# VH-VL binders against q8ixk2r445to577, part 179

Target 1, 133 residues: q8ixk2r445to577
Amino acid sequence: FFGMLQNKGLTDYCFDYNPPDENQIVGHQVILYLCHGMGQNQFFEYTSQKEIRYNTHQPEGCIAVEAGMDTLIMHLCEETAPENQKFILQEDGSLFHEQSKKCVQAARKESSDSFVPLLRDCTNSDHQKWFFK
Key: E = the ipSAE of ESMFold2; O = the ipSAE of OpenDDE; V2 = 0.75 times the mean of E and O plus 0.25 times the DockQ between their complexes.

## First folded at step 8 (VH-VL)

Design q60 (framework fv_recaticimab)
Fold by OpenDDE, second read of step 9:
Structure q60 (fold): chain C 133 residues (1-133), chain A 120 residues (1-120), chain B 112 residues (1-112)
Amino acid sequence: as target 1 above (133 residues)
Amino acid sequence: QVQLVQSGAEVKKPGASVKVSCKASGYTFTGYYMHWVRQAPGQGLEWMGYISPNSGGTKYHQNFQDRVTMTRDTSISTAYMELSRLRSDDTAVYYCARVRYSGSYPFDYWGQGTTVTVSS
Amino acid sequence: DIVMSQSPSSLSASVGDRVTITCQSSQNVLYNYNNKNYLAWYQQKPGKSPKLLIYWASTRESGVPDRFSGSGSGTDFTLTISSLQPEDFATYYCQQYYSTRTFGQGTKLEIK
C-alpha cells in the first residue's frame, strides 16, 4: 500500500512530513495536514516489513516511535526494520504499533490548532482508522 | 548471481535524447532501488538520481531535473534512464547501480556502463 | 548537497606500501539512532565499473581483502591499504549515502 495515508475520523487529514532540510530528514515529528496530494510530503508506503516509509527521499525514512514517547518521528529505514518502526495496518483500518501495543490516533496537538498522529490505547474510534488513498 | 546488464554505446548529436536500459537479473527487481551514476571521461562519479521499483517514484539531482527521466518495467526487470537535450558535456559513461530497498546501503552492484558520446 | 572532499587527488606508491586516503564530508553523516556512518568506499579500475570496498565507514564488503580498512566517524574518514598489492592500483572514491548520494572527487593511486 502506498499513497496518502488518510484518517477516517479526522476527515481530509493525511500523514504529512515536511523536513526543514532535505539533507537532514530524520528526527522530526510526523504531523497531520489536509490531504492535498501535492509534492512529496504526503506520500508514504506500508511495506512487507511493517514499515511506514517516507520514500520520497533517499535514504528512505521510516516512521518510528522512540522509547517513552507517543509521537511518530522520522527515522532512517534499515535493512531489518527495528522494533520501534513496526506497525500493523489491520483490516479494520487500525494502525497498531507492535512495540508499544498502542494504536495510532489522529489527535489535536497540545496547545495548537494543528493535528498529529499519536499513540493511544487502542479503541474503535474512527480517529484510529487509517487508509491509503 | 546478481547482474545488471546495460544497453550498448550511443552516439548522439547535441539536442537529441538518449535512453539507456539496465536489465536486472539474479534477484527480485522490485526489492531494490536503482540509481544512475555517470562519469565523464577522466572525471569522477556523478550521481544522477534514482527510481523506486515499486512505486516508480523518482528523485533527480538538480543538475538533471529538467532533462532526465527514469522509468522501469517490472515485467522485464529493466530500468531506464532517458536524458534529453543532450550537449557535449553529457558525454560520459552512464551506470545503473543497485541499492537495497531500504536505501540504507551503498551501491553493491553496478551495470557495466553505457558510453554515450555527444558530438556535432 | 553534502559535499565530499577527498585527499589527495592522486598519489604514487610502491607495492608493499601503506597507503591512506582521506575523505571529508561537508556535514555529519553519522546517524544518531543507529550510530552508523553512511559512508562507503569504492575502487574503480580503468574501463570497469566501480566496486564496493567498504560501507558503514569500516565494514568490508564480502570478498574484499583484509588489507583494506576504513575508519573515521562524523565528517572525517580514511581508507587504508596496509600493504599495497599490484592489483590495488586504481582510483578510489568515497561516497556518502546519508542524504541522496554524493561522491568524492576520487583518488588515483598509481605505481611509483
Scores: ipSAE 0.584, ipTM 0.880, lowest interface PAE 1.0, mean pLDDT 94
Fold by ESMFold2-Fast, scan of step 8:
Structure q60 (fold): chain C 133 residues (1-133), chain A 120 residues (1-120), chain B 112 residues (1-112)
Amino acid sequence: as target 1 above (133 residues)
Amino acid sequence: QVQLVQSGAEVKKPGASVKVSCKASGYTFTGYYMHWVRQAPGQGLEWMGYISPNSGGTKYHQNFQDRVTMTRDTSISTAYMELSRLRSDDTAVYYCARVRYSGSYPFDYWGQGTTVTVSS
Amino acid sequence: DIVMSQSPSSLSASVGDRVTITCQSSQNVLYNYNNKNYLAWYQQKPGKSPKLLIYWASTRESGVPDRFSGSGSGTDFTLTISSLQPEDFATYYCQQYYSTRTFGQGTKLEIK
């Protein structure tokens, strides 16, 4: 699958990556933003290695969760996907991060009106359900 | 044996379009990205963009964004690069080059190059 | 874009010589999570396509003679040819693949 990665509960919002510098894509947080369908910042690919790739950069960016964190950060994709970059998109739409045993949830960013994907204990909430559009 | 075979030389007038092909063989076409790099006479190498043969997804360098279109046909393992509204400074050798899909990698195999000359 | 600068732009050498070409990036190309430098070296002979020689700054591509070696980290990189052979006279390019892909301007290696 490739396209917009949309939330079932927060229905107008999609995964979005908007780095402030094209030369420095690494280390910034993945956000949720209104789905617009214009590609680039919202175009992702789910790979057979269980990666979520950001295809608007070379080398490709891969979403990762750093040790001890619950935020999704952009990293560079590697020849062999490291464990922190592996997400299982399950049949029920949950996005399970294998290394942490947690699920990606649409959540309000602390001290802000904006939204971000965060790792949380897995529940059956629609805010933890994702699909490619 | 990995091979990337490009179409032949082209001579175009300013304002025309050119479409270069790159036929892959000796490997799984959808397992590698296809990039395009050009080289003007006496100049260095300039990255233009790439296409994923698997998804059809593309990314173009800002300098070419408004004039380049990259496509592919998986049934014949061929990638295409079309550059429109040609200018004299588009005169260059255009190369296709593959990049491993499974990670960040340099260009391990290159096509032989297609010379495009733009003159009046 | 990350700017790549090579030195010298050209040099003359004799068969058997040790040759050193340097490359400097305007930004760090060392990725701290895997400790790899996203830097490659290519050889281009007149009328031919570039050929990958070295990647990850110091890893030699399969089939490339061991007289070619790469070194350096971060922003400063070196390609060394320990004993020049006749077939080594070519233009050499460094390339970063850390953020997009940009090449140095090239170093032309000519016979003395």
Scores: ipSAE 0.443, ipTM 0.824, lowest interface PAE 2.9, mean pLDDT 89

Design q61 (framework fv_recaticimab; at its last look DockQ between E and O 0.04; V2 from the best seeds 0.00; counts 0 for: pae O 10.0 > 2, placed apart)
Fold by OpenDDE, look of step 9:
Structure q61 (fold): chain C 133 residues (1-133), chain A 120 residues (1-120), chain B 112 residues (1-112)
Amino acid sequence: as target 1 above (133 residues)
Amino acid sequence: QVQLVQSGAEVKKPGASVKVSCKASGYTFTGYYMHWVRQAPGQGLEWMGYISPNSGGTKYHQNFQDRVTMTRDTSISTAYMELSRLRSDDTAVYYCARVRYSGSYPFDYWGQGTTVTVSS
Amino acid sequence: DIVMSQSPSSLSASVGDRVTITCQSSESVLYNYNNKNYLAWYQQKPGKSPKLLIYWASTRESGVPDRFSGSGSGTDFTLTISSLQPEDFATYYCQQYYSTRTFGQGTKLEIK
């Protein structure tokens, strides 16, 4: 799967990554933004290694969850995907993080009008459903 | 090792309901989709639908949409398939089957099957 | 639904024989992005549940003997048993998992 990773519940919002420096693509948080289909900030790939790959620049970035965190942070992809970068995109659209055993949910950032994907306990909420567009 | 153990054989009258259980062990139950497949005597395999143990979300084949209900109890790693308004042509062996990884994979583990006989 | 058609429905063979079973899908089960065919083969013996043999059209499941091989792409697939063994007499099913799940009608392999 590849393209824009769009949330079902939070209509018209997609995974978005826009690092301030194209030469330093890691260490920043993945956010949600209106799906626009322009540029490469919303282009992701779900790989056979269960990675969500930011496949627009070299070296490639892979979404990771750092220990004790509930946010999605961009790391470098590894030859063998580390445990904190493994996700299961289920048939029902749920995005399951294997290590934390939590699901990715579209959420409002506190005290902000911004939205971010966060790890939460898995539910049947459409805010935890994702699809590639 | 991964095991799927299903409930015992059932004999039902037409119009009744049957609920088959499938207890999973040897893996994280909520991490894998559970599908149900049936096989009439001497016939092929027929896909019925699936459930996501994580969310409880389901998808049923249109042929069973109005008669089948798939549920799960995560506390005991058990999936259930209930088929209502039974008729004679529902006589079959019913299997639960695990899908490998993310869901777009084949069935790597199967239950032993549950024979359901519907007769007057 | 994608319809899976197997051929033949049944065949008789002897130990040591080379056996080929074909499966045709009504639609392509090849995903162009990853170039994988969402096609599996199962073996089922009487009174037993199906056993996965091949997936991605040509990848053997762990523990499956080398004499089993899968080939094909798009809509046409084959399962080959290079040298039939006594334990190979069973019914074989192809399955697509490209869109939901559908099975071929099965091929019963009997001893001649």
Scores: ipSAE 0.008, ipTM 0.623, lowest interface PAE 10.0, mean pLDDT 92
Fold by ESMFold2, look of step 9:
Structure q61 (fold): chain C 133 residues (1-133), chain A 120 residues (1-120), chain B 112 residues (1-112)
Amino acid sequence: as target 1 above (133 residues)
Amino acid sequence: QVQLVQSGAEVKKPGASVKVSCKASGYTFTGYYMHWVRQAPGQGLEWMGYISPNSGGTKYHQNFQDRVTMTRDTSISTAYMELSRLRSDDTAVYYCARVRYSGSYPFDYWGQGTTVTVSS
Amino acid sequence: DIVMSQSPSSLSASVGDRVTITCQSSESVLYNYNNKNYLAWYQQKPGKSPKLLIYWASTRESGVPDRFSGSGSGTDFTLTISSLQPEDFATYYCQQYYSTRTFGQGTKLEIK
């Protein structure tokens, strides 16, 4: 799959990546922003290695969750996907992080008007349902 | 045997466009990114951008963003780089070079280079 | 962009000499999560395409003679030719591929 990764519950919000330096993409947090498709900030590829690739940079960025954390951070993709970069987009739309056994949920950032994807215990909430458009 | 064979030398006037081809053989074309690098006479190497043969997706260096177009034809394993609104300082040798799909490798194979001369 | 600075810009040496070329990046090219330095060295002879010598700072490309070695980490890197041969007179470039791709200005190695 290639496109904008959209949340079902938080209608019209998509994965978005906007690093302070567009040529140094490692180590910053993925956010949610209104889906617009302009520029390259909202285009991701879901690969056969279960990666979510930020497909506007070379070397490519792959979304990861560091051990003990719940935030989605940009790492470099590797030839063989590391365990912390593996996500399963399930039939019911849930986005499951294999290593942590948790699901990606649209959440409001604490003390903020902004939204971010975070790992949470898996539920049937529409805020944990995702699809490419 | 991996081989990248580029189109022949070109002489252009300022304001024209040039399209350089790079034909790949000896490997699965869609398994590698194709990058373009140029070298002005007596100068170092300058990265221009890349194309993914799978998706056709591209990224260009900011210095070329408004003037370069990279494309490919997977049926003949060929990548293309087109540079428009040429000026005299675009005179250079233009190389294609491949990178393994997975995105974190140097250039393991280079084309022979295509000399583009821009003169009035 | 990460700026790559090579030193020296040119070097004159004799066959059999040990030669050292340095390269410094304006930012670290060490990726802490896999412990690899995203740095390569290329050799280019006049009228020819560049040839890959070293990648990940110290890994020799297949077919490259043992006299070529790379070392360093983070921002400071070295290419060493332990016993210079006649075919080694060329221009050498370092390149980072951590964030986009940028090359050093080159080091021309000439026969004395």
Scores: ipSAE 0.060, ipTM 0.692, lowest interface PAE 6.4, mean pLDDT 88
Fold by ESMFold2-Fast, scan of step 8:
Structure q61 (fold): chain C 133 residues (1-133), chain A 120 residues (1-120), chain B 112 residues (1-112)
Amino acid sequence: as target 1 above (133 residues)
Amino acid sequence: QVQLVQSGAEVKKPGASVKVSCKASGYTFTGYYMHWVRQAPGQGLEWMGYISPNSGGTKYHQNFQDRVTMTRDTSISTAYMELSRLRSDDTAVYYCARVRYSGSYPFDYWGQGTTVTVSS
Amino acid sequence: DIVMSQSPSSLSASVGDRVTITCQSSESVLYNYNNKNYLAWYQQKPGKSPKLLIYWASTRESGVPDRFSGSGSGTDFTLTISSLQPEDFATYYCQQYYSTRTFGQGTKLEIK
């Protein structure tokens, strides 16, 4: 699976990665932004290693959640995916972060009026349902 | 055995375009990224960009972003690099090189190179 | 971009010599989450494609003789050839793969 990773509840929003410096991708937060259908900063790949890869950068970025945190940030992909970079995209569209045992939910960023993906307790909310377009 | 076989030498006029091919064999084509690196006569190596054969996603170096297009055809395990609006200082050997898909790695196999000469 | 600087630009040596080539990056290429340096060394002979010698700063590629070794961390790296052989006369390049990919300008190793 590859494409724009869209939210079922926030139907116009997709995963987006727009770091301040395109050559320095590590450590910045993944956001949600209006889906534009052009790929670019919204183009991701879900791999057999359970990674969500950002393929419009070199080296390849992989979405991670650091211990004790609930934000999704960009890390570098590794030969063997570390546990903090593993997400299970389930049949119902939930995106389950194995290490934390929480689900990715579309939510408001606490210090702005924009939206971001955050780890929350798993529910059957449409805000926790994702699909590739 | 792993092989990357590139198309033959090209001589072009300034302003023309050139399209170089790189045919992969001996491994799963979609399991590795394909990068392009050039080398002007007597000069060092310059990274141009890459393509994911699996997804078709690309990333180009800023210096080439408005002139380069990278594509692939998975049915024949071939990657392409097209450089437009050629200048005399684009004269170089152009290499394809693969990078492991499972992580960030250096270039482990290179094509033999394609010499592109741009002259009036 | 991370700028890679090699020293020297050229050097002359004799068979049997110990040769060292240095490489410096303008920013650290050490990834703190896995403690790996995203630094590689290549050998290029005239008319040939570059050949990978070393990656992760100190890991030797399969088939590369053990007289080649890499060391260093962060911003300062060294390639050492412990006992130079006739086939080792070539141009050597360092390369970072931490943020995009950039190469040093090369070190030409010539026979004395």
Scores: ipSAE 0.519, ipTM 0.847, lowest interface PAE 2.3, mean pLDDT 90
ESMFold2 (binder alone), look of step 9: mean pLDDT 92; pTM 0.937

Design q62 (framework fv_recaticimab)
Fold by ESMFold2-Fast, scan of step 8:
Parts: C-alpha cells; structure tokens; sequence
Structure q62 (fold): chain C 133 residues (1-133), chain A 120 residues (1-120), chain B 112 residues (1-112)
C-alpha cells in the first residue's frame, strides 16, 4: 500500500507532512490537508514492518507517537521499527497503534479550523477509517 | 548473489540527454531503494537522488531537480536515471546504489558505474 | 546541505602501520532517540565502485576485516586501520545519511 492516505469520514482530507525546515524533518506534527493527488507531502507508504513511511525525504521518515502524547509526529525510520512507529492497518480501515492501544482519528486542531490525525479510544467511527488512494 | 549491472559508456554532445540503466538481480527489487551517485574525474562522490522501486516515488537533490528523471520497470528489475541538457561538467562516472527499504541505511551494494563523457 | 570535511586529503603509510582518517560534519548526525550516528565509511579502489566498510559510525559491514574500525559521535568521526595491508591502498570517503546524503571530499591512502 502506497499513495494518499485518505479519511473515510473526512472525505476530502489526506495525511500530509510539510515541515517548515527542510534540514530538520524530525519532530513536526503530521497534519490533514485537502487531498491534491500531486504526491510529495501526501505520498505515504505502509510497510511490512507496519510503518507509515514518508517518501519525500532521505533518510526516510516514519510516523511515530511519543509516550504520553496523542499527536502523530515525524521520526526517522530505524533498522528495526520501534513500537511507537508501528500501526496496524486493519481490514475495516482502522489504524491501530498497538503500543498505546488507540486508533488514529481525524480531528479538528485545537483553536483552529485545520485538521490533524490524533490517537483516540477506538470506535467504529468513519473518522477512524483510512484507505490508500 | 546481489548484483547491480549498469549500461555501457556514453559519449554525448552538450545539450543532449543521457539515460543510464541499472539492472538488479539476486534480491527482491521492490524491497530496496535505488539511489544515484556521480563522480567527476578525480573528484569525490555527489548524491543525485533516489527512487522507491515499490512506489515509484522519487526525491532529487536540488542541484539536479530540473534536469534529472528517475524511473523504474519492476517487470525487468531495472532502474533508470535520465539527465537532460548535458554540459561538459556533467562528465562523470554515474553509479546506482542500493539502500535497505526497512530502515535508514548507507549504500550497501553499488553498480559498476557508467562513464558519461560530454564533449563537443 | 550538511557539509562533510575530511582530513587529511592524502597520507602515505607503510604496511603494518596504524592510520587514522578524520571526518567532521557541519551539524550533528546523531539521532537522540536511538543514539545512532548516521555516518558511514567507504573504500574506493582505482577504477572500482565504492565499498561500504562501516555504518552507524562504528558498525563494521559483514566481511570487512577487523583491522577497520570507526569511532566518534555527533560531528567528529574517525576511521582507523590498525595494521595496514597492501590491499588497503584506496581512497576513503565518509558519508552522512542524516539529511539527504553528502560525502566528504575523500582521503587518498598511498602505501609506501
């Protein structure tokens, strides 16, 4: 699986990564933005190690969740995927973060009209369902 | 055995384009990134960019972004690097090199190199 | 780009000698979450492709002789050959793979 990672509930929005500093891709939050189909900032790959890999940087970026946080941030991919970088893309479209026992949900960013993916208790909501396009 | 076999030497005039191939064998082609690195005569190594054979996604160094195109054909396990609008200072040996897909790694296997000479 | 600087540009040594080559990066290549340095060393013999010797600053690639070792962290790195052999005549390059990929200018090792 590779391409735009689109939300079933928030149907116009895709995973997007656009760090303000090209020299340091680590530590910035992954956002949701209108799906544009141009690749680049919205091109992700789901790997056999259960990583969500960012394809426009070397070394490769992998989405992670830091302990105690609910935001998805960009880390560097490692030789062996650490637990905080593993997401199970289930048959029903949910993205399950095994280390935290939570699911990735499309949510409104606090004090903003923008959207971000956040870890939330797993529900059967369409806002927690994702697919590659 | 892992092998990366590149196409033969090329002689081109300024303004022309060159397309170098890199055929992979001995491993799963789509499981590894393919990078391109060049080396001008008597000079060091210069990274140009990479392609993911699995997804087709590319990233080019800004020095080459307006002139380079990297592609692949998974049916024959071959990656390509095309450089356009050639100048004399593009004279170099061009290498393909493999990077492990499952993490951030250096170049563990290299092609033998393709000499490209740009002269009038 | 992260600039890589090697020293010396060339050196001559005798078989059996201990030789060191240094490499400095313009910014840190240490990833603090896994404590790994994204730095590699390559050997290139005349007319041949580069060959990976060391990665993660100090991890020796499979099949590389024990006489080759890497050390350092952050911005300062060293490649050491503990007992130089005739086949070690080559140019050595350091490379960062922290942000894109950049190489040092190379160190040419001439055996006396």
Amino acid sequence: as target 1 above (133 residues)
Amino acid sequence: QVQLVQSGAEVKKPGASVKVSCKASGYTFTGYYMHWVRQAPGQGLEWMGYISPNSGGTKYHQNFQDRVTMTRDTSISTAYMELSRLRSDDTAVYYCARVRYSGSYPFDYWGQGTTVTVSS
Amino acid sequence: DIVMSQSPSSLSASVGDRVTITCQSSQSVLYNYNNKNYLAWYQQKPGKSPKLLIYWASTRESGVPDRFSGSGSGTDFTLTISSLQPEDFATYYCQQYWSTRTFGQGTKLEIK
Scores: ipSAE 0.127, ipTM 0.752, lowest interface PAE 5.4, mean pLDDT 89

Design q63 (framework fv_recaticimab)
Fold by ESMFold2-Fast, scan of step 8:
Structure q63 (fold): chain C 133 residues (1-133), chain A 120 residues (1-120), chain B 112 residues (1-112)
Amino acid sequence: as target 1 above (133 residues)
Amino acid sequence: QVQLVQSGAEVKKPGASVKVSCKASGYTFTGYYMHWVRQAPGQGLEWMGYISPNSGGTKYHQNFQDRVTMTRDTSISTAYMELSRLRSDDTAVYYCARVRYSGSYPFDYWGQGTTVTVSS
Amino acid sequence: DIVMSQSPSSLSASVGDRVTITCQSSQSVLYNYNNKNYLAWYQQKPGKSPKLLIYWASTRESGVPDRFSGSGSGTDFTLTISSLQPEDFATYYCQQYYTTRTFGQGTKLEIK
């Protein structure tokens, strides 16, 4: 799959990566933003290695979760996908992070009107269901 | 064995367009990004952009953004680079080169190059 | 863009000499999460495609003679040829693959 990665519960929002500097494409948090359909910063590819790749930049960016954290951060992809970059996209739309054994949930950023994807205990909530548009 | 075979030399007039092909064999075409790099006579290497054969997604260097189009045809494992509104300073050898999408990697295999000459 | 600068632009050397080519990046190409430098070296002979020699700053590509070695980290890198052979006459390019892809201007190695 490749396209916009949209949330079932937060229906108008998609995975979005908008680094502040094109020369610093890694190390920043993945956010959720209104789906605009232009591709650009909202175009991702789910790979056979269970990676979520950011297809609009080179070198290859892969979504990762750092140890002890619940935020999704852009990292560089590696030849062998490290465990922190592996997500199982299940048939029900759950996005399961293997290393932490948690699911990606659409959530409000603390003290803000912004939304971000965060790791949370897995539930059957629509806020944990994702699909490629 | 991995091979990238490019189309033959082209001679074009200023203002024309050129479309160079790069046919891949010996590996899974959709498993690797295809990049384009050019080299003017006696000059260094200049990166132009890339395409993901799997998704069709592209990224172009700003110097080429408004004149370059990269496409692919997965049924024949071929990538294309089209450069429009040619100028004499577009005279160069154009190379395709692959990059693994299973990790960040430099250009491990290159095509043989396609010479494009732009003259009036 | 990360700018890559090579020195010297050209040099002449004799067979058996130790040759050093340097490469500087305008930003660090060391990725702190995996401790790898996203830097490669290529050899290009006249009329031929570039050939990958070194990647991750110091890892030799399969089939490349051990007289070729790479070193450095962050922003300063070197390619060393420990005992120059006649077939080493070529232009050498460094390349970063940390953020997009940019090349140094090249170093032309001429046999004296």
Scores: ipSAE 0.144, ipTM 0.744, lowest interface PAE 5.3, mean pLDDT 88

Design q64 (framework fv_recaticimab)
Fold by ESMFold2-Fast, scan of step 8:
Structure q64 (fold): chain C 133 residues (1-133), chain A 120 residues (1-120), chain B 112 residues (1-112)
Amino acid sequence: as target 1 above (133 residues)
Amino acid sequence: QVQLVQSGAEVKKPGASVKVSCKASGYTFTGYYMHWVRQAPGQGLEWMGYISPNSGGTKYHQNFQDRVTMTRDTSISTAYMELSRLRSDDTAVYYCARVRYSGSYPFDYWGQGTTVTVSS
Amino acid sequence: DIVMSQSPSSLSASVGDRVTITCQSSQSVLYNYNNKNYLAWYQQKPGKSPKLLIYWASTRESGVPDRFSGSGSGTDFTLTISSLQPEDFATYYCQQYYNTRTFGQGTKLEIK
């Protein structure tokens, strides 16, 4: 699967990565933004190694969650995907982060109108259901 | 067994376009990125960009972004690089080179190169 | 862009010599999360495409003779050929793959 990774509950929003400095791809938070349908900063690929890749920059970025954190940040992809970069995209659309045993949920960012994907306890909420468009 | 075979030499006039092909064999074409690198006579290597044969996604270096188009045809395991509005300083050998899809990696296999000469 | 600088631009040596080529990056190519240096070395003979010798600064590519070795970390890297053979006379390039891909200007290794 590849394309724009859209939320079933927050229906107009897609995974989005647009770091402030194009020359520094690593370390910034993945956000959710209105789906524009043009790929680019919203284009992701789900790989056989259970990675969510951002191939719009070189080297390729891979979404990761650092130990003890709940935010998704951009790391560099590795020859063998480390455990913190592995997400199981299930048939029901849930995106399960194996290392933490939590699911990716669309959430509001700190009392604002902006949205981000965060790790939360797994539920059957549409805010935890994702699909490629 | 792994082989990248490029199209033959081209001679073009300034303002023309050139389209170079790179045919892959001996491996799963969609499992590796295809990058393009050029080398002007007596000069070093210059990275131009890449394409994912799997998704068709591309990323071009800023210096080429307005003139280069990279495409692929998975049915014949071939990648293409088209450079438009050619100038004499585009005279170079153009290489395709593959990169492992499973993470950041150097260029492990290269095509033989295509000489493009731009002269008036 | 990360700028790669090689020295020397050329050097002359004899078969059996130990030669050293250096490469410096304008910023670190060490990735702190996996502790790997995203640095490769290539060999190019006249009229031929480049050939990968070393990646991750010190890992030798399959089939590359053990007389070739890489070392260094962060911004300073070295390619060493412990005992030159006739087929080693070529141009050598370092390349970073930490942020986009940029090459050094090359070091031409010539017969003395």
Scores: ipSAE 0.382, ipTM 0.807, lowest interface PAE 3.1, mean pLDDT 90

Design q65 (framework fv_recaticimab)
Fold by ESMFold2-Fast, scan of step 8:
Structure q65 (fold): chain C 133 residues (1-133), chain A 120 residues (1-120), chain B 112 residues (1-112)
Amino acid sequence: as target 1 above (133 residues)
Amino acid sequence: QVQLVQSGAEVKKPGASVKVSCKASGYTFTGYYMHWVRQAPGQGLEWMGYISPNSGGTKYHQNFQDRVTMTRDTSISTAYMELSRLRSDDTAVYYCARVRYSGSYPFDYWGQGTTVTVSS
Amino acid sequence: DIVMSQSPSSLSASVGDRVTITCQSSQSVLYNYNNKNYLAWYQQKPGKSPKLLIYWASTRESGVPDRFSGSGSGTDFTLTISSLQPEDFATYYCQQYYHTRTFGQGTKLEIK
C-alpha cells in the first residue's frame, strides 16, 4: 500500500509532512492537511515491516512515536524497524501503534483549526480509520 | 550474483533526449531503491535522484528536476533514467546504483555505467 | 545541500605506505536517535564504477580488506589505508547519506 493516507471521519484530510527546514527533514511533527493528489508531501508507503514511510526525502523517513508522547514524529528509517516505528494497519482501517497499544486518531490541534494525527485509546470512531488512496 | 546491467553508449546532439536503462538481476527488484549518479569526464560523482521500484515514487535533485524522468518496469526488473534538453555539459558516465529498502544505506552495488556524449 | 570537502585532491605513495584521506561535511551527518554517522567511502578505478568500502563512517563492507579503516564523527572523517597494495591505486570518494546524497570531489591516489 502506498499513496495518500486519508482519514475516514475527517474525509478531506490526509497525512502530510512539510518540514520547515529542508536540511533538517527529521524531528518534526506529522500533520493532517487537505488531500491534494499532488504527491510528495502526502505520499506515504506502508511496508511489510509495519512502517509508514515518507519517500519524498533521502534517506527515507519513517513515522515514529517517542516514549511518553502522543504525537507522530518523522524519524529516519532503520535496517530493522524499531518498535516505536511499527503501526498495524488493521482491516477496519485502524492504525494501531504496537509499542504503546494505542490508535492513531485525527484530532484538532490545541487552540487551532489545524489537524494532526495523535495517539489515543482505541475506539470505533471514524476519526481513527485510515485508508490509502 | 547481484548485477545491474546498463544500456550501451549514446551519442546525442544538443537539445535531444537520452534514455538509459538499468536491468537488475540476482535480487528482488522491488525490495531496493534505484538511484542515478553521473560523472563528467575527469570530475567527481553527482547524485541525480532515485525511484522506488515498488511504488514508482521518485525524488530528483533540484539541479535535474526540470529535465529528468525516472521510471521502472517491474515485469522486466528494469529502471530507466531519461534526461531531456541535453547540453554539452551533460556529457558524462551515468550510473545506476541500488540502496537497501530496509533503512538508510549507501550504494552497495553499481551498474557498469553508460557513457553519454553530447556534441554537435 | 550538504557540501563534502576532501583533502588532499591527489597524493603519491609507494606500496607498503600508510595513507590517510580526510573528508569534512558542511554540517553534521550524525543522527542522534541511533548514534550513527551517515558517511560512506568509495573506491573508483579508471573506467570502472565506484565500489563501496566503508559505511556508517567505520563499518567495513563485506569482502573489503582490513587494511581499509574509517574513523571520525559529526563533520570530520578519515579513511586510512595501512600497508598500501598495488590494487589500491584509485580515486577515493566520501559520501554523506544523511540528507539527500552528496559526494566529496575525490582524492586520486597515484603510485610514486
Scores: ipSAE 0.406, ipTM 0.820, lowest interface PAE 3.1, mean pLDDT 89

